# VH-VL binders against Riboflavin kinase: the designs that were tried, part 33

Target 1, 134 residues: Riboflavin kinase, of Devosia riboflavina (a0a087m355)
Amino acid sequence: MGIRLSGCVIHGDKRGRKLGFPTANLSIAPGVELPPDGVYSCIVWLPGQTTHHGATASVGNNPTFDDVKERRVEIYIHDFDGTLYGHELNICLLTRLRDMRRFSGLDDLTGQTERDVAQSRAMLAHHALTGLLP
Below, E stands for the ipSAE of ESMFold2; O stands for the ipSAE of ESMFold2 at other seeds; V2 stands for 0.75 times the mean of E and O plus 0.25 times the DockQ between their complexes.

## First folded at step 22 (VH-VL; framework fv_roledumab)

Design S5 (from Q3 with heavy chain I50F S99G; at its last read DockQ between E and O 0.92; V2 from the best seeds 0.00; counts 0 for: pae E 2.2 > 2)
Fold by ESMFold2, look of step 22:
Formats: C-alpha cells, structure tokens, sequence
Structure S5 (fold): chain C 134 residues (1-134), chain A 121 residues (1-121), chain B 107 residues (1-107)
C-alpha cells in the first residue's frame, strides 16, 4: 500500500486550530525513509484502534543546527477535534497531492488547505480503504 | 506595496552597542516570520537571525549568539535588533527580510534597503 | 553549517546567451533552495524558491532545477538588466546559509 509511519504526537502548528485545521506533529524516528516532501492524502489509526480515520499530511523540512537532516510530519485528521499529545499514531501516506509552496497570506494558506483536504477526502473515498489494519 | 525600512545604523567603536529598527508596511506584519541578513563590504550574504510571527521563537547565527537580541512589536509593525559587544567583523549592511507564514518556508521574498553598521577603532 | 558552493565565481556573457549557475550543498537539502539577484548597491531580489518555483513577477527566462545536493539557476536569452550577482540559499537546516555569489557581467 502507501508509506507506513508511526510516531509520538508532539505539538503542531500553533495557528492551525484558529484556522479551522488543528494539526498534530509526529516525532518520527531517525533514519526512517520518508517519501518526497509535499502534501499527502493519508490515513491514521488512533491509539488502540484498528479502524482508521482520513487525514491530510504535510511532509517538510525541520531545521536543526547539528546538520542532521530531519523531517516534520504534520497531520490534520478529518472530522476529529481532540487532543492526541503524547500518544502514538500509526499512519499511512497515500497519494501525493502537491509540492510545498509559499503563501501570500493566511487567506491563501486557508484556501489551499481547504482544497488539500477536499482532494484528500476524494482520493480516500475512491480507494476503498476499509478494513486496513495499523 | 510591501515595504521594509531599516534604521539605526552608524559608526561605533568596538565593544559598543547599537539598536537597529525595521518598520514594515503593506502587509499583515504579525502573520510573518522575519529575518536579519547582513552583507560585509564587497562580500556575500550572511544570515543573522530569525524571529517567529508571534516573537516566541528566535534563532541566531553562531557568530552573533549571546551578543545580538532580536525582538518584534506587532502593535507597531516593527522589528528590533540589539547589537551588543560589537566587533570589527560585524561591519556590514544589515537588511531586514520577510520570511514566510508557513512553518516550512525560510526563504526571503521582500527585503529592506539596508542600514550600514561600521565598527572601527 | 551546510556549505553552499557556487560555480563559477564570475563570468562575462553577451545578450541572448544562455547562462547557467550551479550551487552544490555539502549535504542533502531536498529542494529547500532559493535564488536571489542582487544589483550593485541594492538589496537582493527574490527569484526562485523550492529549487524550481518562480516567484510571481519574475521573467520566465529564469528557471531553477535540482534536488538533493546539486542545483542550477538558468537564464535563457540573457538581457542587459540581468547583469548582477546571483546567490543561492538553503533553508533546510539552521543556520540558513548562502553561496558565495556568482557575478554575471554583460559584455
């Protein structure tokens, strides 16, 4: 299937909740191979659950001063408005929707996020992913 | 319409201090991360510091860490760079530069005209 | 810190020429590269981000490519206003670093 990842939830983007898209940031173990940076349709298994939720994920840079290449994985879980800080998530990155980009303002970011989520939902519905296990 | 205007440069002796300002207009200042970048005479560009949109996160180049302090006042659309314990190698034009609003973007889409700092004994 | 090495340091070209400037990173930086143009006595001007995305308002004769460690800026059909120094910049890791610059002179 897609690219399977797991990690512990740490704080996401501080502005995500105010923009209507609260995100979770995943702490991914060093050395894990990630797909090319960008925005993905994604599915997520919450702790202890075998049923999945739809999601939209961003994979991108995570700067450090030690010259170690690190990646940031941020996830918006569709139709979910809870707190997962400190919990482990299992995810599967599926379809790459677009490259990383710059935004000209918060309206631009919000509009793009809405389109990403809509595209993610459409892809997930089309792929019939019921019954998958973490 | 985006405009960044630096001020506060000048000629000072080693070991002294200066405070640089950058005033912003033509955009929603509080949405953007901001940077200082400097350029020594006839030399290339050197990144100096970053401040997040809300001012809560700050990072500095090793060459200035502990001596320079970056701050912002989102109510006045103004950046400040406090330059302490100045050294001759700090001599440069100092630019403020607009970063991105998204967490992955640290490229600079708008620059001020720069303000010159000369540190000479 | 990630070293960004530009080549060449300078060269002369004629209007209409195709100019290629290269930038090599000391480690994999994905596509987190931006390019800037700086004319003498002026602030840098933003050209390209994410290695290949042209900033709005930049002429289409400019293009960027690359990923990983090797990146290029290309100017197709050089114009007289393109005389400047060009810098690459990585933004994958702190500290943010620039190449040393490439001066393009128009004969």
Amino acid sequence: as target 1 above (134 residues)
Amino acid sequence: QVQLVESGGGVVQPGRSLRLSCTASGFTFSDYGMHWVRQAPAKGLEWVAFISWDGDDKWYADSVKGRFTFSRDNSQDTLYLQLNSLRPEDTAVYYCARGGIYWSDYSFDSWGQGTMVTVSS
Amino acid sequence: AIRMTQSPSSFSASTGDRVTITCRASQDISKYVAWYQQKSGKAPKFLIYYASTLQSGVPSRFSGSGSGTDFTLTINSLQSEDFATYYCQQYDTWPITFGQGTRVEIT
Scores: ipSAE 0.700, ipTM 0.896, lowest interface PAE 1.4, mean pLDDT 89
Fold by ESMFold2 at other seeds, look of step 22:
Structure S5 (fold): chain C 134 residues (1-134), chain A 121 residues (1-121), chain B 107 residues (1-107)
Amino acid sequence: as target 1 above (134 residues)
Amino acid sequence: QVQLVESGGGVVQPGRSLRLSCTASGFTFSDYGMHWVRQAPAKGLEWVAFISWDGDDKWYADSVKGRFTFSRDNSQDTLYLQLNSLRPEDTAVYYCARGGIYWSDYSFDSWGQGTMVTVSS
Amino acid sequence: AIRMTQSPSSFSASTGDRVTITCRASQDISKYVAWYQQKSGKAPKFLIYYASTLQSGVPSRFSGSGSGTDFTLTINSLQSEDFATYYCQQYDTWPITFGQGTRVEIT
């Protein structure tokens, strides 16, 4: 079973939509335990819905003003092309796909993102997730 | 190849201002976050400031906050650091440094040669 | 701010020696550590990021390890061009901070 968490969608990297992978950044409450940093297959419930969507999430550092340690959760919802700023999302992180890494350019980032999404879709196809509720 | 060239250093009196520039070449400048890092004579490295790829987000070390202003011109592949109200402890070699593209990476993979700022009466 | 404490402050060594430099963070910083080499009068050179990943073009005699608060840089067979000052750097939390440096000197 996966790791459940929720958060409010906040502003993130503005380049995601232009690159073909619009992402939602989640504000996670302080003290919530997060899994090890990396990229995950996951599922997400849109606001007010009980059916889930496939997604790919990144968990990593988020340097903040005033020395507060904060983690960042960035989610690409598969086959979804809308905005959810200010709304709450419920997600379940499932399989860890890889470590965080450095990129040599936007093409490198985009290529890696394409591979991550493909791997996430494959992992989700192998899980029995039908009927799972938020 | 990646090149970063700083300029604008010099000798100034306390309380005066300088403007440093850093010209970038050999990479897509507008894709990268950029930093200034300084090193006082015979001392270690001190991070000074960060600017995001589009210039919309900026962060400063406490020692310079309110006195230094970081900006970038992506059309000319150039960074600027405005140094106001300079103090003797600002005396250092100032390096511009290339950060990462992705939001989790603030390591510095390329550095300029540095420009010397001396604040002395 | 996160304090990064390096040890030793300096180290005398000969070519061929194995050198280990440690860096301790004042709080958990996961693996968000980079290492730099600086020769006198020159800009720092990027060696390692994410605690253990070598930058392209860095000789394989360099390696890094650690997570949490304790990190190491190892040079497995010191070469003449490796005599320099080494800095660790954390990038987990603003402000970005460096260790105070470790000078590797010729014996």
Scores: ipSAE 0.610, ipTM 0.878, lowest interface PAE 2.0, mean pLDDT 89
ESMFold2 (binder alone), look of step 22: mean pLDDT 93; pTM 0.945
ESMFold2, fold request of step 23: ipSAE 0.549, 0.601, 0.587; ipTM 0.868, 0.881, 0.880
ESMFold2 (binder alone), fold request of step 23: mean pLDDT 93, 93, 93; pTM 0.943, 0.943, 0.945
ESMFold2 at other seeds, fold request of step 23: ipSAE 0.577, 0.557, 0.591; ipTM 0.878, 0.866, 0.877
ESMFold2, last read: ipSAE 0.561, 0.581, 0.591; ipTM 0.875, 0.875, 0.883
ESMFold2 (binder alone), last read: mean pLDDT 93, 93, 93; pTM 0.942, 0.941, 0.943
ESMFold2 at other seeds, last read: ipSAE 0.571, 0.530, 0.547; ipTM 0.869, 0.863, 0.870

Design S6 (from Q3 with heavy chain I50Y; at its last read DockQ between E and O 0.94; V2 from the best seeds 0.00; counts 0 for: pae O 2.3 > 2)
Fold by ESMFold2, look of step 22:
Structure S6 (fold): chain C 134 residues (1-134), chain A 121 residues (1-121), chain B 107 residues (1-107)
Amino acid sequence: as target 1 above (134 residues)
Amino acid sequence: QVQLVESGGGVVQPGRSLRLSCTASGFTFSDYGMHWVRQAPAKGLEWVAYISWDGDDKWYADSVKGRFTFSRDNSQDTLYLQLNSLRPEDTAVYYCARSGIYWSDYSFDSWGQGTMVTVSS
Amino acid sequence: AIRMTQSPSSFSASTGDRVTITCRASQDISKYVAWYQQKSGKAPKFLIYYASTLQSGVPSRFSGSGSGTDFTLTINSLQSEDFATYYCQQYDTWPITFGQGTRVEIT
């Protein structure tokens, strides 16, 4: 079982569009405890839907000047070619795939993203998710 | 292979201005965010400013806000730091440094050799 | 701003010693810590990122550990070339901040 989160979609890392993996950044309420930083397989429910989509999420630092610890959740929704800015999403973070890492360039980042998505798809294929609701 | 070369340092009186430059080579400059970090004589390191890869986001240390302006010219692979209203406490070696490429990574993998700014009467 | 406190401020050690430098953050910063080595008159050199991952080309005698607020840089079997000042850096929160430095003197 995973960790349930909800939040409003805001603009994420502009790198995602450049890489061909546009991401949604979720505005997570303060004080919500997140799992350790890293990359996760996850599922998402789009607005008004009870069926889920597979996704790949990154949980990491979110630097601000307010001197408090903040986290950023960025999601790539598999096989989805639309925009959700301003909409509420429900997600469930499932399996942690890897730690955050440093990249030697955009090609390295793209290659890792492709591997993460492939691993996320594989993990989701082995989950009993029938009938799971937001 | 990554190479960062600072220039424009010198000795100036308090209240004066100076423009620092950093020329980059050996990597795709327009893909990376960049920083300035300074070090006063016999002191530790102090982060000064950040600029995103496209120049759209900039952040400054409180000690320099309103006085320093960070910019970049991606067509010339060059960073600029405009130092206005200089104070004696701005005396330092100024380094440019390359940020990580991913949005969560603000460690500094490459540094220039620095340019010295001395603010003295 | 997050305060990074290094200890000790300086010390002397012999070649072959195991050296430990600590860095304590004023709040939880997960693993968003880097370590740098700086020799006199030179720019800092990148050693470790994400608290424990060695940068390519850094000798394996260097290691890092920690998560949350307490972090450690360890040099196993100190070499004469390791005489330098070492800095920790957090990158969880703006402004980016460094520890005050630890000067390692080879005796």
Scores: ipSAE 0.723, ipTM 0.898, lowest interface PAE 1.2, mean pLDDT 89
Fold by ESMFold2 at other seeds, look of step 22:
Structure S6 (fold): chain C 134 residues (1-134), chain A 121 residues (1-121), chain B 107 residues (1-107)
Amino acid sequence: as target 1 above (134 residues)
Amino acid sequence: QVQLVESGGGVVQPGRSLRLSCTASGFTFSDYGMHWVRQAPAKGLEWVAYISWDGDDKWYADSVKGRFTFSRDNSQDTLYLQLNSLRPEDTAVYYCARSGIYWSDYSFDSWGQGTMVTVSS
Amino acid sequence: AIRMTQSPSSFSASTGDRVTITCRASQDISKYVAWYQQKSGKAPKFLIYYASTLQSGVPSRFSGSGSGTDFTLTINSLQSEDFATYYCQQYDTWPITFGQGTRVEIT
C-alpha cells in the first residue's frame, strides 16, 4: 500500500493555523527508509484511536548540528484542528502529489496548500481504505 | 523589487563590539527567515547565522557562537547582528540574505550589497 | 560540518565554451544544493536551487544536476557576462556550508 511511519509531534512553523492549515510536525528517526521528498496524500491515526483520518503531508529536510541526516514530515490532518504536541502519531504515506518547490510569498504557499489538500482528498476518496489499522 | 541594505560596518580594534543592521523592502519581511553570510578579503563565502521569520529560532556558525547575536524587528523591517569580542579573523564583508519562505528551504534568493567589517590593531 | 568540495578551482575559457563545475558533499544531502554566481565586488546571485531547478530569470544555458553527494553546474555556450566565481551551497544540515568556489576566467 503505502509507507508506514511514526514520529513524535514537535513544534514547527506557527503560521499554519493562521493560514487555515494547522499542522503536526514530526521528526523521523535516522535509518528509517523514506520515499522521495515531496508532498503526499496520507492517512493518520490519532493517539488512542484505531480509525484513521485523511491528511496531506510534506516530507523534507530537518536540519540539525549533529551531522546525522534527519527528515521532517509536516502533516495537515483533514477536518481536525486540535494540538498533539509530544504525542506519537502513526501515518501511512500514499500517493506522491508533487516535488518540493519555492514560494514567492505566503499567498503562493497558501494557494498551493489548498490545491494539495484538494488533490489529497480526491485521491483518498478513490482508495478503499476502510478498516485499516495502525 | 526585493532590496536588502546593510549598514554599520567599520574599523575596530580586537575585543571591541560592532552592530550591523540590514533594512529590507519590497517584500513582506515578517514572512521570511533571514541569514548573515560573510566573505573575508579574497576568500570564499561563509555562513554566519540564521533567524526565523518571527525571531524565535536562531542558529550560528561555530566560529561565532557565543560572540554574535542575531535579532530582528519586524515592525521596522530590520535585522541586527551584534558582533562582540571581535577578532582579526572576523574581518569580512557581511551580507544579509533572504531565506526561502518554506520550512525546508534555506537557499538564499536575495542578497544585500554587504558592509565591510575590519578588525585590526 | 558537511564539507563541499568544488572542482576545478578555476577555468580559463572562451565565449561559446561549455563549462562544467562539480561539487561533492562529504555525506548524502539528497538534492538540497544551491548554486550562486559572484562577480568581483558584488554580492552573489542566485542561480539554481534543489540541485537542478533554475531560479526565475536565469538563462537556460545554465543547468544543474545531481543528487546524494555529486552535483554539477553546467554552462552551455559561455557568454561574456558569465565570467565570475561560482559557489555551491548545501542546505540539508546545519551549519549551512559552501564550496570553496570555482573561478571562470577569460582566456
Scores: ipSAE 0.642, ipTM 0.881, lowest interface PAE 1.6, mean pLDDT 89
ESMFold2 (binder alone), look of step 22: mean pLDDT 94; pTM 0.955
ESMFold2, fold request of step 23: ipSAE 0.561, 0.502, 0.517; ipTM 0.854, 0.856, 0.857
ESMFold2 (binder alone), fold request of step 23: mean pLDDT 94, 94, 94; pTM 0.955, 0.955, 0.954
ESMFold2 at other seeds, fold request of step 23: ipSAE 0.593, 0.534, 0.588; ipTM 0.878, 0.862, 0.873
ESMFold2, last read: ipSAE 0.588, 0.557, 0.519; ipTM 0.877, 0.869, 0.857
ESMFold2 (binder alone), last read: mean pLDDT 94, 94, 94; pTM 0.955, 0.954, 0.953
ESMFold2 at other seeds, last read: ipSAE 0.536, 0.487, 0.564; ipTM 0.857, 0.854, 0.869

